# Designs tried in a protein design chat: VHH binders against q0v8j4r314to507. Part 21

Target 1, 194 residues: q0v8j4r314to507
Amino acid sequence: ASSLSFVLDTTGSMGEEINAAKIQARHIVEQRRGTPMEPTQYVLVPFHDPGFGPVFTTSDPDSFWQQLNEMHALGGGDEPEMCLSALELALLHTPPLSDIFVFTDASPKDAFLTNRVESLTQERRCRVTFLVTEDPSRAQGRARREVLSPLRFEPYEAVALASGGEVIFTEDQYIQDVAAIVGDSIADLVTLPL
Below, E stands for the ipSAE of ESMFold2; O stands for the ipSAE of OpenDDE; V2 stands for 0.75 times the mean of E and O plus 0.25 times the DockQ between their complexes.

## First folded at step 13 (VHH; framework vhh_7xy4_2)

Design j1 (at its last look DockQ between E and O 0.02; V2 from the best seeds 0.00; counts 0 for: pae O 9.4 > 2, placed apart)
Fold by OpenDDE, look of step 13:
Structure j1 (fold): chain B 194 residues (1-194), chain A 120 residues (1-120)
Amino acid sequence: as target 1 above (194 residues)
Amino acid sequence: QLQLVESGGGLVQPGGSLRLSCAASGFTFSSYGMAWVRQPHGKGLEYIATIYYSGSRTYYADSVKGRFTISRDNAKNTLYLQMNSLKPEDTAMYYCATPRYTGDTWEDYKGQGTQVTVSS
């Protein structure tokens, strides 16, 4: 079976998104445990401003759930955030043919990593899906006199495309429903002759 | 058992076209993005095209953009690469690639590949 990886924005604005991730994680643990569809590994990488990591890796779904359950939205959350750096860590620690799910409401501060992360997705053969919730308050540029570019999420589109994944934009109120895609992910057992 | 079988390669003149196919089995093909890679003689592997699991979107390396088209038929578990306006520098072994588990590590798995030679 493949690995399941979460890259989670833990800034103060991410309360609903974190809860959505928790709900899906619990669902996966409950439904896939003891079945051929059970992930063989779980990866969790948080990111904040300006920090990202550490990487948490386990084969125990209960441990994964416990670690995720302890995560909360805390601190300041003005975009952009170090999303691609966290994603890079996740990719480095996630086996190929795995799904990586990124939860964030912010554009990437480290957009310069886009090409490197794209390449890494190809190398690692992981599908990256971004669940992006737009904070209307951020779009209005309260912190920056400048209107945020509507293209600020292009790095996510590029990375997702390179991986064969996708970027899903949604509102905060719908994130729980949209996050159901995590539960629908399929982990294949790949057995090849040596 | 996971299997990838590439076909459709051959010798063509510059400016010619080829259509490659990859028959996939042994995994849920429709659940994952797929890619074409190529390896020129004496050189490393190059990822040249990637396609969404649904087939709705595609990615191309700059070297093939505008000339190659990746597509898939999930019902047939088949990946395709339409190659137009072929150039001598496109000469390579072409593979459909997916990951494999060796028992302790993960690496890319490729079929036997299909040779594409572009020459006048």
Scores: ipSAE 0.007, ipTM 0.291, lowest interface PAE 9.4, mean pLDDT 86
Fold by ESMFold2, look of step 13:
Structure j1 (fold): chain B 194 residues (1-194), chain A 120 residues (1-120)
Amino acid sequence: as target 1 above (194 residues)
Amino acid sequence: QLQLVESGGGLVQPGGSLRLSCAASGFTFSSYGMAWVRQPHGKGLEYIATIYYSGSRTYYADSVKGRFTISRDNAKNTLYLQMNSLKPEDTAMYYCATPRYTGDTWEDYKGQGTQVTVSS
């Protein structure tokens, strides 16, 4: 793959997600250093309610790490969020045969984009992996009295299926460790691009 | 046309077992997660079991864990709920559900339901 691309939720417990993205980036860069799989481009797309973007791209890993270090979590965890819009933007700016990692604690507000994003992953030949710090079986929230559908994350699962990636659900306290493991596993399993 | 048809409900004694089925048509069943949702008379909806499109991941409400098992047969476009050790509080209308794209949003579609009544 020629790019490492991150789509980051900035509205919830984003400090943990930002740190997880830094850890994963470090693992992937160090694992791939000096190999054909070393990233030559880096893409970052933040999202929040009501907005997403702008896209940041660079060929310099230090510039990428600086952007990540300067990301700040916004208060509040208001579900749902503009995740698929941010992912679409990332796909449009990510070279083919690349890995895209999405970090969020919320279901998508923009689920109408699901089919469009599926098609883009296949056209761009990109693998999309979601790290979600939420329990998809949670149907009740104390601040919200209405029932939450456990199927609210199915758009992410559809995109992951179409792209050959997966959706990983974990708890906030574990996401940094999970991101490191996913980074190692994906680096070990990434095949030569064709 | 998207359709979900639940069956297998009925009257059963406490401690008994029942197997619900949901026949799906009008969409690519194997690409979507499915859920069982129940509604006791006069109460709100409770999502009780959820299954991944591949069948590899399942989730259960605490009230049914260890007693109910969700499964799917993607070749037959059918969702199942095996209910064991039934209790009077399991009495409800049971629906199967799947997300549906409405042109603007993904929303859950539910069938017409099948009644489960657990009583002496």
Scores: ipSAE 0.006, ipTM 0.336, lowest interface PAE 9.1, mean pLDDT 76
ESMFold2 (binder alone), look of step 13: mean pLDDT 84; pTM 0.854

Design j2 (at its last look DockQ between E and O 0.48; V2 from the best seeds 0.00; counts 0 for: pae E 9.9 > 2)
Fold by OpenDDE, look of step 13:
Structure j2 (fold): chain B 194 residues (1-194), chain A 120 residues (1-120)
Amino acid sequence: as target 1 above (194 residues)
Amino acid sequence: QLQLVESGGGLVQPGGSLRLSCAASGFTFSSYGMAWVRQPHGKGLEYIATIYYSGSRTYYADSVKGRFTISRDNAKNTLYLQMNSLKPEDTAMYYCATPRYTGDKWEDYKGQGTQVTVSS
């Protein structure tokens, strides 16, 4: 892939996920360094509530590392979050035939962008993989009397499917392991959808 | 107007089977994921099965995994739940549901429900 892109939820619940992303990013960079698959560009897009961005782009993996290392889980409210807006930004700044990884524990507030993001994904021929974790605090129902629909993540499924990627649901405690597995699988030659 | 109409419930003995149906109208059925939820008398709502719009993904609660199967026919605008090996604890009102975003949160629109009673 010509580029490696990360879209990161930086809300307060995302501590483990952000760490997993950091570890995975380092692993990918190290694995691809000196190979034909070495990225020529790195893209990082954070999102919060209600904000998303800015886009960080660099050709220097060390600069990418530095920027990523400065990201921490801070503040934020309950879901949903501006995930698709951040993903759109990432797609616009990511060269074709690249991998984009999205880390979040929240459904999209901007679900109306689903079709646009699908189209953009196909246009850019980027593969989008969502790593979605469940917030334990949400599962225990203490804060919200209302049970949230698992279907709220359907926009991610649609986008992933359009790109030839996938949505991976996992628990917070396993996010590092899952991210590692996904990272290893990307090293294999995958045919992106036309 | 969005409508969901559940059917197929009834009284069945433990170990028996039922097949629920949900007829959908008033929206593009094939564009939306669907779920089955149930509510035992005096208890909270439980999401037991989910199927995405394309049918490519299904989810099951641990309580029904291996016994229940969710499916859909987009040409008929119908959602199904095959329930095998029914247990008394499966007794509940069963609803089909589809997600709606209200502007600030996700919630499911549900039908009127169909009663399932498992008893000897």
Scores: ipSAE 0.041, ipTM 0.481, lowest interface PAE 2.7, mean pLDDT 87
Fold by ESMFold2, look of step 13:
Structure j2 (fold): chain B 194 residues (1-194), chain A 120 residues (1-120)
Amino acid sequence: as target 1 above (194 residues)
Amino acid sequence: QLQLVESGGGLVQPGGSLRLSCAASGFTFSSYGMAWVRQPHGKGLEYIATIYYSGSRTYYADSVKGRFTISRDNAKNTLYLQMNSLKPEDTAMYYCATPRYTGDKWEDYKGQGTQVTVSS
């Protein structure tokens, strides 16, 4: 059975990331309604600082929509978040051969979990796709005060590669458009064992 | 406790080659990505090459792409930079770096560096 599984950063601007998840879910559900490829389970795992979870699962898309609509930003926090911990929890609750989508504007503070999460994606046969927004103010103001390392997102690239997914970097204002494009592609290409 | 020690710098003529090494200790080297960062005298830092913990992916700045090669030997806890077709513009202090979470944010830890001077 297929699942639509979301791992959502709740410590940034909730509007952009939550709306992107809603758009992607809408595209997948509408495109596959009434077909064998329609998701039969929905999984949602929020993450934030200092924590992550709990996991929410349902077979009812209306309950899933309600849970997404009730998500609230937890206010400020540091850039690193518990993303890989939340992803591990999602993997444990997602049926095999499913897609998991991660929405975040932050690098992970739990990068020590990278190898474990890579292994789990392969064991569970789940494809993990990250939609990562970049803070425009951080992209601009690094020349003389803070230099941002591309290594900070290496854990996401490693997990995506191991699982057969991808990491998509985009600006905050475009994440909803990117989510729609990914949703269209995934809904057409999601596979189940023959 | 964490240490990064760069070596292999020196004086070289334009068009020449050097191989830099970075000996790592005090952390699990094979679990972390690495980078080479350079700083020309009186200028800011430039990230020139990065490599994943496994060695499976690399990235290069446009200024060095095609001339420099980053590599790692996880059994020896050593990072390398092969520098070919060196130009005077490559003159800089070269540092190896690895990401570190400081309790507030991710930042790179850098060694003390090794000087590369490209001059006739």
Scores: ipSAE 0.007, ipTM 0.309, lowest interface PAE 9.9, mean pLDDT 75
ESMFold2 (binder alone), look of step 13: mean pLDDT 84; pTM 0.853

Design j3 (at its last look DockQ between E and O 0.17; V2 from the best seeds 0.00; counts 0 for: pae E 4.1 > 2, placed apart)
Fold by OpenDDE, look of step 13:
Structure j3 (fold): chain B 194 residues (1-194), chain A 120 residues (1-120)
Amino acid sequence: as target 1 above (194 residues)
Amino acid sequence: QLQLVESGGGLVQPGGSLRLSCAASGFTFSSYGMAWVRQPHGKGLEYIAMIRYSGSRTYYADSVKGRFTISRDNAKNTLYLQMNSLKPEDTAMYYCATPEYTGDTWKDYKGQGTQVTVSS
């Protein structure tokens, strides 16, 4: 891949996920260093509620790590978040045939961008992998006063499928393990548990 | 105004079949995923089947997998649920559902439902 791109939800609930992203980024960079798969560019796009961006781009992995390390989970409200807008920015600034990793625990506020983002992934031939730390099947759980639609993550499934990527649903406690298996390994698309 | 109208429910014997329909209006049907949910009397809601907006992918609960088939006709704004090999435990009110963004979160809008009763 010519580039490594991260799209990160930086809302207050994303502490573990951001840490997992940092660890994974380091591992990926180290694994690819000195190989034909070494990125020539790194892209980082944060998103929050209601904002997204700015885009950070560098060819220097150390600068990338520095910028990523400055990201923390702060503030924000409940889902949904501007995930697809951030992803669009990432896609526009990412060279073709690159991997893009999205970390979030929230559904998209900007679902109207789904078709545009799908098309853009295909145009750029970028593979998009979503790591989502909320299980749609659990949205019906006793603990939530309000039942959220399990279909709220469908836009991510659509984008991932269009790109040849996947949506991986996991719990916060397992996000580090899940993040460690992403990158060069292609796992099966997660079937939404009902 | 968003509307979902379920139909096709009724009384059937164990092992029988039913086909449910859901007529959708008031939104761009082809742009949204759809679901079937059911609620047995005195119990909570159970999501049993989901279908993508394009119809290209379907999901099923283990309780109905292999017996039920969800499908859609976007030209007719209609969602279907083919139910085969029905069991007494399938007795419930069945609802068609679509995601709705409320400005704060995504919630499912459901119709009035159609009753399915499986009994000998």
Scores: ipSAE 0.293, ipTM 0.682, lowest interface PAE 1.1, mean pLDDT 88
Fold by ESMFold2, look of step 13:
Structure j3 (fold): chain B 194 residues (1-194), chain A 120 residues (1-120)
Amino acid sequence: as target 1 above (194 residues)
Amino acid sequence: QLQLVESGGGLVQPGGSLRLSCAASGFTFSSYGMAWVRQPHGKGLEYIAMIRYSGSRTYYADSVKGRFTISRDNAKNTLYLQMNSLKPEDTAMYYCATPEYTGDTWKDYKGQGTQVTVSS
């Protein structure tokens, strides 16, 4: 009863990134369709500033793909967003031993949830992978005066590490993203305690 | 208790090199990303380099790309910054930083810093 679960940032700043996430999600769904590795359940939890949810759940991969394909950016938001709240909701609706993918371009507004979400990933035995479309080396937010710590994504790193997953930055082209994911996953697995 | 101790700063001529070290204790160093942050006198903080927990990826501010190299030795709980081709505008207090999580918030914890002065 494993699930493939997506937590998707739908802010207006995610327009091109949402399209890239849809392409990646379609690839994952199509790779597993009709195989013994096909998930039996699919979960989608959108989020933006200040809201998150509702959860969408289906057992039909085509319905899941259609729901993803019809998502559009819902508006602007600030740099911090309710990502960990949405992830907590996804964890509560995702069967144990499942993969959860989180797509966002922003650091979490709700970082106080980090320890709770870490514990949930371990209790549920769910692996959480973050796909972040913001380059952590940029010290400037959307406002020219704002200075952003390159460590602002460490709450995501903590959750990913606790779950056996990873944080993947996708600032560059699709090919670079895929290569970085594969390389970092192998290296991070060797160096992560499990 | 979480502790970060920077060292290796000093006076150097333009074009010179320095290597900064940051000794970390009080947390599982190999599980956390690290950064170098500098503050020129009378100016704001500038994040100049970051390295992931495993060392697998590094990030640099444009002002230092190609001249500075961040690295870490997880066996020694030590973060490094190799600074080459130093310029007068690199003069600043240099801090290492790591995220600190409390029950309410997270923020970067910085050490006491080490001074780098680039002058003739």
Scores: ipSAE 0.275, ipTM 0.682, lowest interface PAE 4.1, mean pLDDT 77
ESMFold2 (binder alone), look of step 13: mean pLDDT 81; pTM 0.817

Design j4 (at its last look DockQ between E and O 0.03; V2 from the best seeds 0.00; counts 0 for: pae O 9.3 > 2, unsure alone 64.9 < 65, placed apart)
Fold by OpenDDE, look of step 13:
Structure j4 (fold): chain B 194 residues (1-194), chain A 120 residues (1-120)
Amino acid sequence: as target 1 above (194 residues)
Amino acid sequence: QLQLVESGGGLVQPGGSLRLSCAASGFTFSSWGMAWVRQPHGKGLEYIATIYYSGSRTYYADSVKGRFTISRDNAKNTLYLQMNSLKPEDTAMYYCATPTYTGDKWEDYKGQGTQVTVSS
């Protein structure tokens, strides 16, 4: 892969996920260093409610680490979040045949972007992997004013399928292990459906 | 090593029902989302349903919504697919899988499959 890209939900519930992303990023960088799979570019795009971005792009893994290390889970509201907007931004700044990792515990507020993002993944030939955790605070039945659709994560499935990536649903406490497993399983080539 | 073993397939008439099972081993089943996919003869793999690690959330393809129900028993390391109101179009090899899609393939993350045939 020519690039390594991370799209990170930085809302207050994302502490463990952000840590997992940091660990995984470090692991990938170290594993690929000195190999044909070493990224020539690193991309980082945060998002929260209601904002997303900015895009951080660098060819220097140390700079990438520095920026990533400054990210913390802060503030933010309940789902949904601007995930697809952030992903679109990442795709636009990611070279073809790259891996993009998305960390979130929220459905997309901008689901209307689904088809556009699908097309963009195919155009860029980027593989998108979603690591989706459940916010424990949401399970405890706070009277959500709005009943969220049980299928609200379908946009992620669609994008993942279009890109030849995957959506992984897991517990917050296991996100580090899951991220590590996914990172190790990343293929050299992206095969996209026609 | 990750292992998935599907069972419960068979021949049924249109309008009939089947319950598929998937026995999982070689990984922490309760920590992972799971999925069902199917492959009709001569066609590619189709994603049909997924379930959260806790079972609290489920997702379905439009083709099976309202007819199929995905569920799991984490204590038994087992995934289920209840299929009601079966149609000839549901005829396929059914696979239990991790919610991983690599290109157009699920081979690395699915079992051997169980055949479902819906015919009068």
Scores: ipSAE 0.009, ipTM 0.250, lowest interface PAE 9.3, mean pLDDT 84
Fold by ESMFold2, look of step 13:
Formats: C-alpha cells, sequence, structure tokens
Structure j4 (fold): chain B 194 residues (1-194), chain A 120 residues (1-120)
C-alpha cells in the first residue's frame, strides 16, 4: 500500500479515461492523507500504439497532479494497444503492496505477456484494477478494421484475478463516476451498473 | 490434440429454438475463453457470442442480443448456445471457437461446425 500507480491509455479517444484517472487520484490522496495508507510514491506510465512509457515517479502528489494535468489524448493508434508492456513497466517501478490502476478503451496488442505480468503482480504483491470503456462485442462493427475477437479482454481479467483486483467495464460517460467509487472503496467494490 | 465438436444443429421453422453444444478436449478448457462463430453461406465468419474462461462475462453481437444465450460447464468441458426466436437470417454453419494469439494477431481454432437452417 505504499504507492498509487496509474497506467493510462493516451490514444485520441481517451479524454474521459484520463479525466477519470485524475478524479481517482484526487479521491485516493484526500481519503488517505494522514493515515497509514497514504501513498509515499506515485507512478505514471502512459501507453499508446506503438509506444509505452516512459515511467514517471515522484514522492510529491502535486508533481503527480501536474504530470497528469499535462497529459491529454494524443493522436490515434490502432487497436489493440500496448497495455501489458506499460503495466509490466509500472510493476517494475511500483513498490510492493501497492495498488495499480489501468485505464483503457482497448484490448492488449501484447497479450503474449499475460503470464509474465501475472507472475510479476504476485512477486511484487501488487493489486491491479482495470477500468475499461470498450464494449467487448463491438469487434463485429467495422468492415475496414481488423475483426477483433470478443474475447480480447481476457488477458486483463487473468491479470486482475492473479493480483486480487478486478476488471470493470463501463461507458465513457460513467467512467469518471466509476473511478471515484473504485478509488474510495476498492475492497467493497461490486459490479457497477451502467 | 485440441478438438472442438459441435452438435445440436438442424432444420427449424422461424420463431423456433435450438440448443447447440460443443464438446471440448485436448486442452485445459477452463483456462480459455470460448466463442460461438457463424458463417452464413457465401459470407465471412461472424463472432456472435463469447464467454470468458470463468464464465464471469458474456458478450453478444447486436444481431442476436436477447435471443441467444451462451453458457459453459467447465466441469464437463462443454460450451452451449441456446438459440431462441430464430430467424431465416440466422441460417449458417455454427462453430465453437477458442481464439489464440500468434505474435500480435488473433487466430481462431474451431471445430467442424453444425448447420442451423431456419426455413420459412
Amino acid sequence: as target 1 above (194 residues)
Amino acid sequence: QLQLVESGGGLVQPGGSLRLSCAASGFTFSSWGMAWVRQPHGKGLEYIATIYYSGSRTYYADSVKGRFTISRDNAKNTLYLQMNSLKPEDTAMYYCATPTYTGDKWEDYKGQGTQVTVSS
């Protein structure tokens, strides 16, 4: 419980998810101030196709806020994205016994890393929670895009399960409210309505 | 040797129902997500229903939402598709499948299929 760590998809469609991360960070910092659970470190790892990182770490919540506020959705990438690579990088820079939150609207391009990331979450004893605004069934929609498997999000569920976390699917319009609730009471979390 | 064997297809009237089954062997069924995929004659494959390895999440194509229900029994290594309110446009070869990754792309592994024909 010594770090607050964020893995953020920064593709062009992610404005709502970046805002959700800001809201969750504020709630966690304010809720934990002056308690044993107050984060002593903050980690941020952005990702987008084709890249991920660099990792940003600080012990100062104001510097963390500044870094988050300077992020905005960058140009588009394809789907799936390099989420598991970014999460691996975050795990390597996050102190043990910490919470890691992943914000994305895309499935992982790098799903071959799933077992490695599962092992890292257990080795580092970090809990990983995914907030996802993508409908797993929409892969059947575009004639010009690669047809993506509706099972494309299973890697996230496998990693979440291994770490004691959860995958939460919601719509863009609700992700900020969901992120606030998750940040306040992750241990009491139930599947949230749309 | 991975095997997927579909059954339960047949000829039905519009508005009818069928239940498809898929017997799986040669892999750890409970560790993999499963899908039902269909191929109408002369057309490409369409994912129509999916279910996570644990059964914790299910997803449906818009064309079948509310009419079809996917389920699995991990103890029996069996995947099911309950198909209600069938329409002529549901006529297709139906396959159960387990998507896999090869490098940075998806590939399907699927059975021989079972034909569903909805004839008015």
Scores: ipSAE 0.046, ipTM 0.467, lowest interface PAE 7.3, mean pLDDT 77
ESMFold2 (binder alone), look of step 13: mean pLDDT 80; pTM 0.812

Design j5 (at its last look DockQ between E and O 0.64; V2 from the best seeds 0.00; counts 0 for: pae E 7.9 > 2)
Fold by OpenDDE, look of step 13:
Structure j5 (fold): chain B 194 residues (1-194), chain A 120 residues (1-120)
Amino acid sequence: as target 1 above (194 residues)
Amino acid sequence: QLQLVESGGGLVQPGGSLRLSCAASGFTFSSWGMAWVRQPHGKGLEYIARISYSGSRTYYADSVKGRFTISRDNAKNTLYLQMNSLKPEDTAMYYCATPTYTGDKWTDYKGQGTQVTVSS
């Protein structure tokens, strides 16, 4: 892959996920160093609601790590959040045949971008993997579960499918392990549906 | 405004078949995923099938897998549920559903429903 891209939800509930992303980023960078899969650039795009961006791009893994380390879970409200907008930015700044990892615990507020993002993913031939965690504070109470649409994550599934990636649902306590497993599979070629 | 109108329900014997339809209006049908949900009398709501906006992906609850088929015709703004090998436990009010954004969260909008009764 020519680039490694991270799209990170930085709302207050994302503490464990951001840490997992940091750990995984470090692992990937270290594993790819000196190999044909070493990224020539790194892309980082944060988001919440309603804000997303800015895009951070660098060819220096140390600069990437520094920027990533400055990211923390701060503020933000309940889902949904501007995930697809952030992903679009990442795609626009990521060269073809790269891996993009999305970390979030929220459905997309900007679901109307789904088709555009799918197309862009295919155009760029980037593989997009979503790691979606459930916020315990959002999962609590029967009323909350009844109110939220089970279909609200469909846009992520569509985008992932278009890219040859996947949507992985997990819990906060397991996000680090799941991220590690996904990281180990990055060496695989991107398979795009026709 | 968003509208969903279910039809096709009725009384059928065990082992029989029904085909439900859902007529959609008030939104761009072809852009949104759809689902079928059911509610037995005195019980909670159960999501039993969902289909992607394009129809290329389908998902089923274990309770109906292999017996029910969800499909859609985007040109007709219609969602379908083919129900085969019906069982008494399939007796319920059946609704079609689509996600809607309320301004702060995604919720499902459902129609008025159509009653399915499976009985000998």
Scores: ipSAE 0.395, ipTM 0.751, lowest interface PAE 1.0, mean pLDDT 89
Fold by ESMFold2, look of step 13:
Structure j5 (fold): chain B 194 residues (1-194), chain A 120 residues (1-120)
Amino acid sequence: as target 1 above (194 residues)
Amino acid sequence: QLQLVESGGGLVQPGGSLRLSCAASGFTFSSWGMAWVRQPHGKGLEYIARISYSGSRTYYADSVKGRFTISRDNAKNTLYLQMNSLKPEDTAMYYCATPTYTGDKWTDYKGQGTQVTVSS
């Protein structure tokens, strides 16, 4: 029993990312409906400043789409966010051999969870793919005297590598196209013998 | 209490080698990626090598690829840089670095540095 699982940053800056998650969900559900690869479960874990969760799970793709459609940007869009905490919850509620997609524009404030989340991806045999709209080369914050670490996305790279997934950096205007391409590639990979 | 202490620098002839060490304390070293960063006198910082928390992934700047090797010992909380085939262009202050959460943003913490001088 496989799942389509989304970990979704719902901060105020995430309008494009929320739309990308909706597009990818519809592509995957439409392409897999009536096939052996149709997900049997859908998981959604939002995160934002100051919190994350709750977990939404359903066996009904229409209910999943409704949950996504009700998501609104909530916070101020500050970096970083509670991404790894939300991903941990998603992993605990996702069946083995499932794909988890993370949509965010921010590096994680909870990076101390990296080792635990990596272990969970391997124990659960789940593949984690990150779609990130933040420029990882940006070294200066809005206050100009801030110096952002170029290593701030290392937790996402570590989790992706451990799980067999990837981290994809893109710009806001392209994330919807990238999400469609990633959805097609993962559907293609999952439907072929390995 | 976060501390990074670099050591092992010195004067070496072109073509020689050095091994730098970085002793870490005040944080969970085994949970964080690390980097070596260098700064030639009067010039900007250059990230030359980085390593994932487990040591399973490494990355190198083109300027040092094939000559330098980053490694770590998580049991000893120590980061290393093996530098071979040293060139005068490698002369710089060398720092180890790790991400730290400061002022609601991730920035790099760097140690005091260790000087490497490559000269006849």
Scores: ipSAE 0.026, ipTM 0.450, lowest interface PAE 7.9, mean pLDDT 78
ESMFold2 (binder alone), look of step 13: mean pLDDT 84; pTM 0.848

